# Ledger of designs, part 28: VHH binders against RNA polymerase II C-terminal domain phosphatase-like 3 (CPL3)

Target 1, 181 residues: RNA polymerase II C-terminal domain phosphatase-like 3 (CPL3), of Arabidopsis thaliana (Mouse-ear cress) (q8ll04r923to1103)
Amino acid sequence: FASQKLSLVLDIDHTLLNSAKFNEVESRHEEILRKKEEQDREKPYRHLFRFLHMGMWTKLRPGIWNFLEKASKLYELHLYTMGNKLYATEMAKLLDPKGVLFNGRVISKGDDGDPLDGDERVPKSKDLEGVMGMESSVVIIDDSVRVWPQHKMNLIAVERYLYFPCSRRQFGLLGPSLLEL
Below, E stands for the ipSAE of ESMFold2; O stands for the ipSAE of OpenDDE; V2 stands for 0.75 times the mean of E and O plus 0.25 times the DockQ between their complexes.

## First folded at step 22 (VHH; framework vhh_gocatamig_d2)

Design P4 (from N5 with V109Y; at its last look DockQ between E and O 0.04; V2 from the best seeds 0.00; counts 0 for: pae O 9.3 > 2, placed apart)
Fold by OpenDDE, look of step 22:
Structure P4 (fold): chain B 181 residues (1-181), chain A 120 residues (1-120)
Amino acid sequence: as target 1 above (181 residues)
Amino acid sequence: EVQLVESGGGLVQPGGSLTLSCAASGFTFSDYWLAWYRQAPGKKRELVAGIYSGGSTYYDDSVKGRFTISRDNAKNSVYLQMNSLRAEDTAVYYCARTETSYGEGYTDYWGQGTLVTVSS
């Protein structure tokens, strides 16, 4: 009997990456981002992306590539987002350029509309429906504990990754953003 | 040669409707994300709406509920139905393509644009 891998469910926003709409980025930061993104294109592993087709910037969490590589050896990886299908699809492509990590195991709660996850202030609820029937074999990584009311025992809460100033403001945080450092 | 040609722009009264069309040629239409952008005088170009080859759509918050983007892959065309137009919708509207390769989202071709003026 082939040993079945445990399932690892990964949140996207503020967990694996941080995205910001173009209109959420100040002019003074736009130029910085453009330069950084240009420099990042020369790196073997990119972390900063400008998506014109979605009108947003995306910054991957440091260490994301190493994390995903190691995790994929131990777990069957799943993406879970409160964003729409388009956003989920694009982020999946971003995080899995070769299409080998997730293989379509992407859950999105939205349909059409805003590509970003909703405001944290808006009630959200996630569940493992569509992931697996056996809850005991699932590990969840998410920055938000409250969205998993029925699966707290499966949840590993991680610190939010907030790169953009607008994201820090969203969570009421003061001080400079990682972009500004 | 890759071409994107917009049409349908014009003068319309507030509350009116207009449909923009973009005819594409010179590339495999279904392989690309297509989108409408707009640029008002003195403002930056902004994404209005986008549509994936599979039909998934994106809308800027400013146009949600009023604009509808659609595409016809058989006709190599993308459309923007604009309803309940407002003065702030006045802009040159551009059609653009974006490749959808893994890890990429690069917009490389733009149309010449079509002017939409909303005025009483």
Scores: ipSAE 0.010, ipTM 0.258, lowest interface PAE 9.3, mean pLDDT 88
Fold by ESMFold2, look of step 22:
Parts: C-alpha cells; structure tokens; sequence
Structure P4 (fold): chain B 181 residues (1-181), chain A 120 residues (1-120)
C-alpha cells in the first residue's frame, strides 16, 4: 500500500515563475538581466535563467525552492500547464533538476492551437476529471480563478507573478515591472 | 499566411527507413520551435520529436535511437529521419509549430499530415 498524501496541483506560468521570449525583451533590459544572471548563478539556488536553446528568459518566484521542498513532504506534487509538452518538459527539469519532486506527474495541454469559430475563441478551461482521480483529495494553486470553473472549492488563488515588462503588457497593466524596480 | 507542408510518407516494410520533410513559410522560421506529432487510427495525437529554436532536441521514449529530428533554417525546413520502423509507427505524421510569445509554449499551427504505413 503506497504512502497516502493529498495531491497538490501547481500551475507554472505566473504562479511559480515568469518567462519572456528573447525578442520580447528590450536591449537595455537584457543588459540588466545578464548582470543579474551572473550574480544569481553564484547562489545555492538559482532564480534567473537565460535559456539559449529555447530563446527565453525565466525568473522563478522568490521563495519557490523552499516552498517546493516543504510541499513535497506534505503533498504529491503535480505540474499543470496550458503549455505544450516541449515547454512543460523544460520547465519540469528546471523546477525539479534531480527528478525527485514530480516523478512524471506533469500535465501539458498546449499541443493544440486550433482556432474556434474564426471570429472569437471559446474560453479555455482546466479540469481534473479523470486526471487525478478523486477530486476531493486535491489542492490547486493557480493565478487564474476563471480557468477552474469546476474546482473553485479546491483552488487557492495567488497573485500573478509578473517580472518582465512584456508580461505586464500581456495583462494590460501600466507602470514598471519587477525587473524595472 | 503560415504554411507547413509535409512530404515523404509512404508504405515501407518493418525495419525500413523513411525521411519526412516539412517546408515552412509565412513566418520567421529560426525563431520558432518545430515538432513532429503522429496520430494512429483510434488514438490520440502524440508528440514524437521536437527541435527548439536553439537547436536542441526532444524525443518520445518510443522513438529514441530510431528517429532523428533536424532543421535547416536556410531552407525553412524540418526533417524527421525514421529508421528501424515498426508496425506501431504507422500513423499520420504532422509537422507543427510552437508559439512562445508571452512566456508559454503551445502548438498553434499544424500541417496537413503525411501517412506512414509500416506493414509486411
């Protein structure tokens, strides 16, 4: 009989980390990011990454390493992303470099970009029917409440993590991003 | 207009080889991640292999060591070299593009597909 733990489902983007494509970052900000990345790689746990193979910067939410360590003792951890398997594979390796946290419990939904009705898109939603089994045993952490219409009682909503200027623009927010402060 | 056009499918014997090609147009090819997916009759579409904008690769465990994905940015083309083919590799193979704007990666364009049949 396996160890009994509750399941914890973690959204990736804007919940645990924020990423930006290289061409979405201005040259002046990239210069700042390169300096910060050099300083960051000297620390025991890194929070800022420049991924040449993906063409992306990724900034981890402060405190995430301690959070994952403690949460793994209390919960079976799952990653859930609307990104595709290529993206999800790289983010899982980043968050779990030793392969001991998620153990293949990674859900990726972004392999489908088919348009709906041509004039507008039907809103995308997430659900756990059949994916996790018993839904009453699950806690969900996500920055977006509206994507979980059937699981609101299991959801802990968090503030979006918006490090890069392009991410603030994505959500229609004015003013400086965390990088700019 | 974004276009992905696959070619190179056909009927082969088990143990045989094929090279699939995907000609891309209508976008800045070198900035995108490209992939091959496949769908067998009655099965869900699955990722077979991917190649990131920087050139590193991903393979599904079922094809590792037998298939090789590559890209030629000068020709705007992605290739899948398929060796040691098995009956279970029979499927329609799709070329696909991954969009990464705003920090996530999801598949936003598919080709029409090319049929690969592996049969005695």
Amino acid sequence: as target 1 above (181 residues)
Amino acid sequence: EVQLVESGGGLVQPGGSLTLSCAASGFTFSDYWLAWYRQAPGKKRELVAGIYSGGSTYYDDSVKGRFTISRDNAKNSVYLQMNSLRAEDTAVYYCARTETSYGEGYTDYWGQGTLVTVSS
Scores: ipSAE 0.646, ipTM 0.877, lowest interface PAE 1.4, mean pLDDT 85
ESMFold2 (binder alone), look of step 22: mean pLDDT 79; pTM 0.796

Design P5 (from N5 with S53Y G54S; at its last look DockQ between E and O 0.72; V2 from the best seeds 0.51)
Fold by OpenDDE, look of step 22:
Structure P5 (fold): chain B 181 residues (1-181), chain A 120 residues (1-120)
Amino acid sequence: as target 1 above (181 residues)
Amino acid sequence: EVQLVESGGGLVQPGGSLTLSCAASGFTFSDYWLAWYRQAPGKKRELVAGIYYSGSTYYDDSVKGRFTISRDNAKNSVYLQMNSLRAEDTAVYYCARTETSYGEGYTDVWGQGTLVTVSS
């Protein structure tokens, strides 16, 4: 029997990438972003995207392409987000334009909620429901430890990737953003 | 008060058409993604169609070519035109608001739902 790959569960936001709505970006930064994005379009591997249809900027974490390529050889890759399927679908397409890395292995918790349960913005816990394989064969990469109360032993906590000023503010961080550097 | 109210559900024969409407109130309609979800008995809720800020649309593969989502910001309404309805389209259809928080897209407001029954 062929050896089964371990499963790698990847958080999206603040882990693999950072997104900001157009209205969350200051005018002074918008021009900078536009120039950077224009330059980025000429690169073989893009990291900065302006999504008009979604009304947001998305910046991929440096080294993301190399990481995903290497990881895909060792792991069965899964995306996991607390957001809904709309967002997850778009990010999955971005991170896997050919559909070969995740192959539909995208979990979005926003679709699992009861419409009567209230505000879906309230952070909920993540779990490995829907992830194939034994729990012992799962590795989780996420910037947030608290969202994995039942799977702490599987979790590799990574530093948050915060590119946009608004994202830094969300986490109460002072000083210049990566965009500003 | 922020709310979404669906209407237009009912009984329809296979191959028939139906238009659902969702009226929004209590928030800046144009600032949000709007979507239609559906939940059949004993099944999980699933995304049917979404419409983004710019008017770009998303469709589940099961409804592509048959359903059309649209929005009218002036009327604070989102619509789902359903053509060529099938028995498997039978479900409670929900209108939902989506916003991005902390980079993630959250669906934070739901309507009460409207029942669509496709049966001969």
Scores: ipSAE 0.250, ipTM 0.638, lowest interface PAE 1.6, mean pLDDT 90
Fold by ESMFold2, look of step 22:
Order: structure tokens, then C-alpha cells, then sequence
Structure P5 (fold): chain B 181 residues (1-181), chain A 120 residues (1-120)
């Protein structure tokens, strides 16, 4: 027999979570973050993490745990990131500590640089053709429409999740970040 | 200028061992994640092993138990100890740096590679 589910492809950064490396966080904000993280540890599902081994703070979008639980009942879940495999592996562990949501369905594109010039000047995009075999039965959730030149009819665009002040500056936004509120 | 320079490749018989080295310059080495990738002829480049900011490691399943990544921040170097080598390990091995600014980790610097050939 065969079992058919629609696939749900989830972007990571600015869609499900927002991260900042340690040196992108001012000392006054780090003190706020440490207090929030201590309080967050008392909750059944955590949303704020200080990852010493990665040198990063990560904040999960509100409601993500309930969303993932419900979505996993309706869809075969996939993560798809422009980050590299090292980053993608850690974020998948964070979002799926029991390994039951994504089950290895994690796509990372940030490993594809050109060894001869040391970086890639051509804009990267996401595409599902030839990857995972999901060409017509997929829903995509991503904060960036532009990275999906294909599959536009299957894309649900969401507002960027910008928790850290450095992330607001990255996108040219003024005013306080969610951390500062 | 930012550079990664690999060395230590060569010809080795199946079951043998080899140590690859990668010397880094032009950046604050201890602030970055480092990795080894490999590319066999006609194959896509693949991640072999990585070492994060504070020393935690990652290994591809194909090399677990045989390869060991390590870093020496005083020497600005990352190493790959390869044991129990097999013909399938034949590839050009690349040292790589992961940048984590702005919310995700991506590879932004590559070395030129060092060839490892496993042949009887």
C-alpha cells in the first residue's frame, strides 16, 4: 500500500525563528535576554535559547509549537533553508528534539559555494524540482516571495519575524525590536 | 585577506590513515565554525565534518567512527584525522568557514582543496 500526504515546506529564518550571534547583541540587551531566558525555562515549551556551542541566541516565533504539532497531523513536514547543513542540523534539532516531525526532511542550500572564487555572486533561489519529488502537491511557508521563482501558486508568504535589534537593522527598519518591547 | 589553506593529502592504501590540516589567516579564527567537505569526481560536494564555535562536532554518517575533526585556536588550524580509509573516501577535501551573521549559518570561505586518493 501507499500513504499520501501533502507536503508542507517551511523556511526557518524570519519565518519560524530569529537568531543573532553573540557579538550582534549589545550588553544591555544581553542582560534582558538572560532574564527572559531564565523565565522561559519554567515553561513547558521554550521559545528563547542561548546556544553556547553555536555562539548564538535564538528566539522562536510565538505559537510555533502548537503550529508544528497541528501541521504534522495534516502534512509531511519539511525544512528548507538557504543556510548550510551545520546550521540546518542544529535548527532541526531545536524544532524537533524527538526527531518525529521532520524525520530527516531538511534541505540546506548554503553549502553550494564555488571553491574557486570563495563566494557565490549569483542570487540563490529555492526550487523543489528534482528535490524530494514534490513538484505539484506542496504548500510552502516563507517570509520571502522573491526566493521562490517557481511554485508561486503554492506559496503562503508571512511577515518576517524580527525579534533582535540587529535583525531590524539588517532589513533597514527603524524603531524598537520585539526584544526591546 | 581571508584564506584557508589545506595540506596533507596524498595516496594511501585502503585501511590506512591520513591527517589533513587547514591553516587559517586574515580573520579571528576562534569566532567561526569550521568544516571539511569533500568532492569526488562526478559527485556533488558534501559536508564531511564540522566543528562549531565552542568545539562541539558534527560528522556525516558515512565517516562516523573513522574520521575526527579538531581545532587548535592557538595555531589557527583545523584538522581532519582520517582512519580506516576506503576507496569511497577518494576525493578533493576542502576546508570551509561558516558565517553566522544576520540570523543563519552559511559557508562563505573555501580553501583550494587537497586531493586524497585511496587505492591499492
Amino acid sequence: as target 1 above (181 residues)
Amino acid sequence: EVQLVESGGGLVQPGGSLTLSCAASGFTFSDYWLAWYRQAPGKKRELVAGIYYSGSTYYDDSVKGRFTISRDNAKNSVYLQMNSLRAEDTAVYYCARTETSYGEGYTDVWGQGTLVTVSS
Scores: ipSAE 0.643, ipTM 0.874, lowest interface PAE 1.4, mean pLDDT 86
ESMFold2 (binder alone), look of step 22: mean pLDDT 79; pTM 0.789

Design P6 (from P2 with Y102F; at its last look DockQ between E and O 0.57; V2 from the best seeds 0.63)
Fold by ESMFold2, look of step 22:
Structure P6 (fold): chain B 181 residues (1-181), chain A 120 residues (1-120)
Amino acid sequence: as target 1 above (181 residues)
Amino acid sequence: EVQLVESGGGLVQPGGSLTLSCAASGFTFSDYWLAWYRQAPGKKRELVAGIYSGGSTWYDDSVKGRFTISRDNAKNSVYLQMNSLRAEDTAVYYCARTETSFGEGYTDYWGQGTLVTVSS
């Protein structure tokens, strides 16, 4: 007989957190962000980070720390990103500074060499092909349903987390972002 | 127009050294992450080393301690110092500007590559 353990695959961007590059943040918003980050730094569990070495801001979804603690007791956790290993490495450090939640189970698809050298960006579907440990049932949490053609029955869709104004524009949304509220 | 032009490739003996250079233009260089990838015949392209916009570095385990990535924002250039070269390092090396679109897929800009051959 086979051994089976449930896996939980967590999409990073717009699911657990929202990131914005320094060059995507207007100066008026940068001033607000720096003040909010200073206040957030005094809390036991932080949710707003300014990463000078990466040139970006990252805001964690409210409740993430409690969620990760509880989920780690029930599931084998995996992080998933369409980014490359440079991004994936830093986000894993952010979400798991002690290295006890994911244990290196980080899936980054951005290094696969897909040719994107055109004016038209081609959306890339998400899959778990070639990921070790797919002998067990899997649950996927992602903000985008249509990008998982091979695992749609195991997907839990969540509301897209859009903290920064540039992220709302990325999805064609008008009106203030969560930062601006 | 974004351009990345690699240079410095060539033939070297095992244990030798090479410095690869990449000249960039058409974008605000200091805002972006730069990387070196390589592709050997019959193999997939692999990430070798990266340098974040703030200057921190990342290395694949196969090159750690032998290769050093660096950037010069004033010259819009990124470099790869390769020491203690091995036959397994033989590949076309590509300079890349990596760009994460945060949930829409990804975009990278690549140079044309420079060939490094390590042979006895």
Scores: ipSAE 0.466, ipTM 0.793, lowest interface PAE 2.0, mean pLDDT 82
Fold by OpenDDE, look of step 22:
Structure P6 (fold): chain B 181 residues (1-181), chain A 120 residues (1-120)
Amino acid sequence: as target 1 above (181 residues)
Amino acid sequence: EVQLVESGGGLVQPGGSLTLSCAASGFTFSDYWLAWYRQAPGKKRELVAGIYSGGSTWYDDSVKGRFTISRDNAKNSVYLQMNSLRAEDTAVYYCARTETSFGEGYTDYWGQGTLVTVSS
């Protein structure tokens, strides 16, 4: 019998990366970001992206590439986002440019709602629907514990990755952002 | 107040064409992604096409080569040109806005929808 890998479910935002809309970034920080991004383009592995097509900056968590490479050897990787398929598609391309890590194993919760339900900004819960295998064989990495009410035992809570000042403000955090350091 | 109002739905024969329009108001249109979803009776809502703020587009495989999403920022409108329509394209089509605040892109507003019926 062939052994099956355990499944690793990865949250995207504030877990693997941090993004900010262009208009959420102050002018003073934009210049810094542009300079950093330009420098980053010279690196073999990029971590900072200016996505004109999406209208946002994206910063990958330090060590993300090494992490994904090592994890892929041990786990069947899954992306899980509360965002919609438009967001998930682009983030999947970013995190897996060759399509070998996730191979379409991307869950976007934002498309499952009822259009008549009103404001879709209401926080929703995550579940393992669509993830292959037994629940006991699933490990979840996420910055948010509350969104996994039925799968707490599978969850490895990680510190939120907040690179942009606007993201820190969203969580009510004081002090300088990683961008500012 | 954010509003999305679809129009252009109707009855069309297989192989026919139809253009849907969505008029947006109450927000800075150019800053947002827009999308068309559809929901057929008894089926889940599905993303049909999307257009990012920068103009790049996304299409479901079922509509690639047949549907074209576009936007006119000056008119605060998004469009869906549907060609070579099939019976399976019959659905209520919804215009939706994607908010990219808080990092994740999520759909936060929907239109009321417009019915497209493809039948001989």
Scores: ipSAE 0.833, ipTM 0.924, lowest interface PAE 0.5, mean pLDDT 93
ESMFold2 (binder alone), look of step 22: mean pLDDT 84; pTM 0.844

## First folded at step 23 (VHH; framework vhh_gocatamig_d2)

Design G1 (from P1 with S53Y G54S; at its last read DockQ between E and O 0.73; V2 from the best seeds 0.80)
Fold by ESMFold2, look of step 23:
Structure G1 (fold): chain B 181 residues (1-181), chain A 120 residues (1-120)
Amino acid sequence: as target 1 above (181 residues)
Amino acid sequence: EVQLVESGGGLVQPGGSLTLSCAASGFTFSDYWLAWYRQAPGKKRELVAGIYYSGSTWYDDSVKGRFTISRDNAKNSVYLQMNSLRAEDTAVYYCARTETSYGEGYTDVWGQGTLVTVSS
């Protein structure tokens, strides 16, 4: 068939899901979240999780399960995160509980511990060195355009997913978060 | 000031054991994930074991069954019990903190490291 199967590289945070550390959630919002989580666990496909072991709430973007199922038929799926391997391992388990979507194709960049050299450089950008040999065979989905300077023609930019109030504040936005709607 | 200080490294024979300790200060220890990384000569630093917020653990396949990570929140300390040591375990071992503010987990604090040498 094709010389290479097409690859789809999926950013995790604010693209497929949004998470919040327990101590970043106000008491009144935690009450709402616990109620929503109880309702959500009765559904065939869950979108809201309270991960006690991680100390985090995680909300999946609506439609994610249908998207992943359909995309897996068309693409070789890859997860990409600037987080460390501890974080990436847990997110991969969440998004692929049967272990059939990504098959170890999980890229985590947050384990290197490189020191800043004391200049005003911006933190590291994303790239696909070591992932794919041909740029034309890759599609990238990410909420951030600036982080992919070498792959702009392969990038599909999506609306940033901001479910938790603390995540909205992180990006300097003043209106209500999706949790508050 | 946020600090991580490792201790317990040294020279040990193959098949031996060591316990590494990491003392933390300057932050609310129980709010964070802790980890041990190692760096062998000429190689990049790699994750060895991690312990999450509430005590669940992760291990690299190369050390599973031989190493045990644990934490003591009362002493602000994380430990790595290393058993059945092999020559390939020779490395500088680093204690590390994972920050999860804003929902992403990334390593933001490192210790200076402690050398473990496994040699006959």
Scores: ipSAE 0.738, ipTM 0.909, lowest interface PAE 0.9, mean pLDDT 86
Fold by OpenDDE, fold request of step 24:
Structure G1 (fold): chain B 181 residues (1-181), chain A 120 residues (1-120)
Amino acid sequence: as target 1 above (181 residues)
Amino acid sequence: EVQLVESGGGLVQPGGSLTLSCAASGFTFSDYWLAWYRQAPGKKRELVAGIYYSGSTWYDDSVKGRFTISRDNAKNSVYLQMNSLRAEDTAVYYCARTETSYGEGYTDVWGQGTLVTVSS
C-alpha cells in the first residue's frame, strides 16, 4: 500500500502566531514583554520573540510546536500568509527552524499588488494556487473564513490568536489582552 | 505625501554594472523595510532583494552574489548595486516599502519603476 499525505495549509497571522510592530507596543507592555522574552529564552521551546531586524514582537500560539510536529507526520505542510515574501521568509524560519517542515512550501500574497493600484492593504482573497495536488485533499486552517471564497469546504476555522493589545484594538475588541493576563 | 522615486536605470552591456537608487519621502524611512522588485515583459513581478529594519538582507537566488541592497537612512534612500548583469536581468525595477502595522509585512508603497536593459 502506498499512502499519500494530505496537504495542510496553515495561515500564519492570527492563526499560528501574532505579531506587533515595536511602536505599537506601549512602554508598560514593552517592559513586560522584555521580561517574558528573557524568560522564554531559557525554555527548550520558545514562544515569544523580539525580532530587532524586523522591528516586531512575535508570539507563537500555545501548543504550536507540538501541533506542527504531529501535523507534519500526517500532512504535507504549507505555510500561507497575506504578507509579502520578506515577511513570510522570516516567519517560515521561525516556525521551521530546522527547515524540515515546509521545505519551501510557503505562499505569500503581499507581493502580488500592482504598483499602479495604490494601497496594497485592501483585503484580498486567498486561493490554493501553488499548492500541489487535488483540492479535495487539502485542509486549510485559518482564523478568517471570508478570505477563502472558493475553498470554504476545505477550511477549518480557528479562533484568532491575539496576544498583543494592539492586535485586539485592530479587531475592535475590548478588555485585557493575553499579554496583560 | 508618501512617495518612492527610483532612478539609475538604463542600458548596460552584459557583464556590466549598474546602481539603482530609490529616494523616499513623506514617511519615517528608518521604520520600514525596503525592497527591490522587478518585472520583465510578460512575466510576473518578482522580489529581487529586501532589506529589513536593522539592515539584514534577503536576495533571490537568481541575483545572489551579483546584487547588493543597501540603505542610507540619513538620505532616506535604498540602493541596488547590480553587478555581472545578464540579459535576463532586463526588467522594470521597482522600489517598495513594507508596512508592518497590522501584524503582517505588507508591501503598501511602490515607486514608478526604472527600466534596466541589459543588451549587447
Scores: ipSAE 0.907, ipTM 0.966, lowest interface PAE 0.4, mean pLDDT 94
ESMFold2 (binder alone), look of step 23: mean pLDDT 79; pTM 0.794
OpenDDE, look of step 23: ipSAE 0.879; ipTM 0.947
ESMFold2, fold request of step 24: ipSAE 0.727, 0.706, 0.726; ipTM 0.905, 0.896, 0.902
ESMFold2 (binder alone), fold request of step 24: mean pLDDT 79, 79, 79; pTM 0.790, 0.795, 0.796
OpenDDE, fold request of step 24: ipSAE 0.906, 0.906; ipTM 0.965, 0.965
ESMFold2, last read: ipSAE 0.737, 0.721, 0.692; ipTM 0.911, 0.904, 0.893
ESMFold2 (binder alone), last read: mean pLDDT 79, 79, 79; pTM 0.794, 0.793, 0.795
OpenDDE, last read: ipSAE 0.898, 0.905, 0.904; ipTM 0.961, 0.965, 0.965

Design G2 (from P1 with S56D; at its last fold request DockQ between E and O 0.62; V2 from the best seeds 0.78)
Fold by ESMFold2, fold request of step 24:
Structure G2 (fold): chain B 181 residues (1-181), chain A 120 residues (1-120)
Amino acid sequence: as target 1 above (181 residues)
Amino acid sequence: EVQLVESGGGLVQPGGSLTLSCAASGFTFSDYWLAWYRQAPGKKRELVAGIYSGGDTWYDDSVKGRFTISRDNAKNSVYLQMNSLRAEDTAVYYCARTETSYGEGYTDVWGQGTLVTVSS
């Protein structure tokens, strides 16, 4: 008999947070972001970050801190990103500054140079083969169903989190982003 | 055309030092993260060191204290200073660029590689 371990695999981008490169943020929105970031610094749990060393803004999905705290008591938590290890390392530090939630369980797939998204490209798929070794013991939370062809029965799909205007454009969506509302 | 061109590889004795250089062209260098990867025969390519656009660095545990990554935005160049070299450092070393458009950082451009051999 094998032990049963229930793991929770969490996608990062558009599931837990939304990030934007500095040069993708229009000047009219940058002033709004700086004001919001100053106000956010005074709160016990931050949700908006301006990372000078990375050249990026990152906005955490509302409720994420409470979610992670509660989920960590029920599941073995894993992060999964199609970003590279440099990106994954910084996002893991952001989400787990004490190193007690994920304990190094971070999967990054973006070190191979393949395109992640594009109008003219086939999207890369995600899988857990060789990483976890046991598909029936895992729950996956991700904003994209199509990228998990081998794990559809384990997937809980969530609404894509699109805070920045450039993220809405990435997905071909018109109208205001959450930042603009 | 976006290009990364490595140089500085060669044969070095254990305990020796070597500096790798990577010249970049065709893009706004200061906006990107740069990195060195390596691939030993029969092994997968692995990240060795990275440098973010703002200058902060990252190192694999196997090279901390021995390797130093740096960048010169005026020369569009990134460097890897390798000290206290070991046989295990023998590999083809690749310069690489990380794209962060659309928020998720991924490696999108590779150099052709430069061979480093550490042997007596």
Scores: ipSAE 0.765, ipTM 0.920, lowest interface PAE 0.9, mean pLDDT 86
Fold by OpenDDE, fold request of step 24:
Structure G2 (fold): chain B 181 residues (1-181), chain A 120 residues (1-120)
Amino acid sequence: as target 1 above (181 residues)
Amino acid sequence: EVQLVESGGGLVQPGGSLTLSCAASGFTFSDYWLAWYRQAPGKKRELVAGIYSGGDTWYDDSVKGRFTISRDNAKNSVYLQMNSLRAEDTAVYYCARTETSYGEGYTDVWGQGTLVTVSS
């Protein structure tokens, strides 16, 4: 008998990857990014992307491909983002270019807001709605603990992945970014 | 002031066509993704179609082949051409902006909506 796989819920933003809007990247870093991205295109596994269609730079966390490969053998993988479906769709394509890892198991919360509520940047809580199976069989990987008030016992908190200078500024961090190192 | 204003809603017969427009103001339109959502009575709001800043498009399966989203950056406008309309397309349609700051894409601005009613 094949063992039942546990579910692994993976947060996208600042967990698996870090993105920056084009206008959030300073001119002095643009050239560096372009060179790095050019070099990255020559690698069998890419980690740095300049998405013209999205107007964003995206950097995948180091080791992400090996992680996803190994995790997929042990877990039923799910993606989770507080972003909207448009964003989630593109990130899912990025993380699963062959469409074999997630099979549509992508949760996005950015479309659920009431138009009268205003800005969707208001902190929201995450939950496991849409994840099939018993909650006790779910493992969550996320850089943020506070957003999982009902599922803390399922959560493996990981270090926030911040590659771009603007992302470090967002969290009030001083010193050079990973891009600058 | 950032604003989205929908227009073009109305009553249409099944099989008919309708074009919705959304006029944007108060921001650099070309830098943003736009989308059309709809909410039918008693149902959750759902994404119908989206268009990225680069012009790529996304469609819900329920409207593929029937609806077309497009944008005119010179006019700060996004459109939804709806063909072969069905009764189940009846809903309030909302135009929305996607902000991509702070490392993710999220909807931060909504229009007031325009009602589309498909009935014989």
Scores: ipSAE 0.912, ipTM 0.967, lowest interface PAE 0.4, mean pLDDT 94
ESMFold2, look of step 23: ipSAE 0.675; ipTM 0.886
ESMFold2 (binder alone), look of step 23: mean pLDDT 80; pTM 0.797
OpenDDE, look of step 23: ipSAE 0.882; ipTM 0.949
ESMFold2, fold request of step 24: ipSAE 0.761, 0.699; ipTM 0.914, 0.902
ESMFold2 (binder alone), fold request of step 24: mean pLDDT 80, 80, 80; pTM 0.798, 0.805, 0.799
OpenDDE, fold request of step 24: ipSAE 0.911, 0.912; ipTM 0.967, 0.967

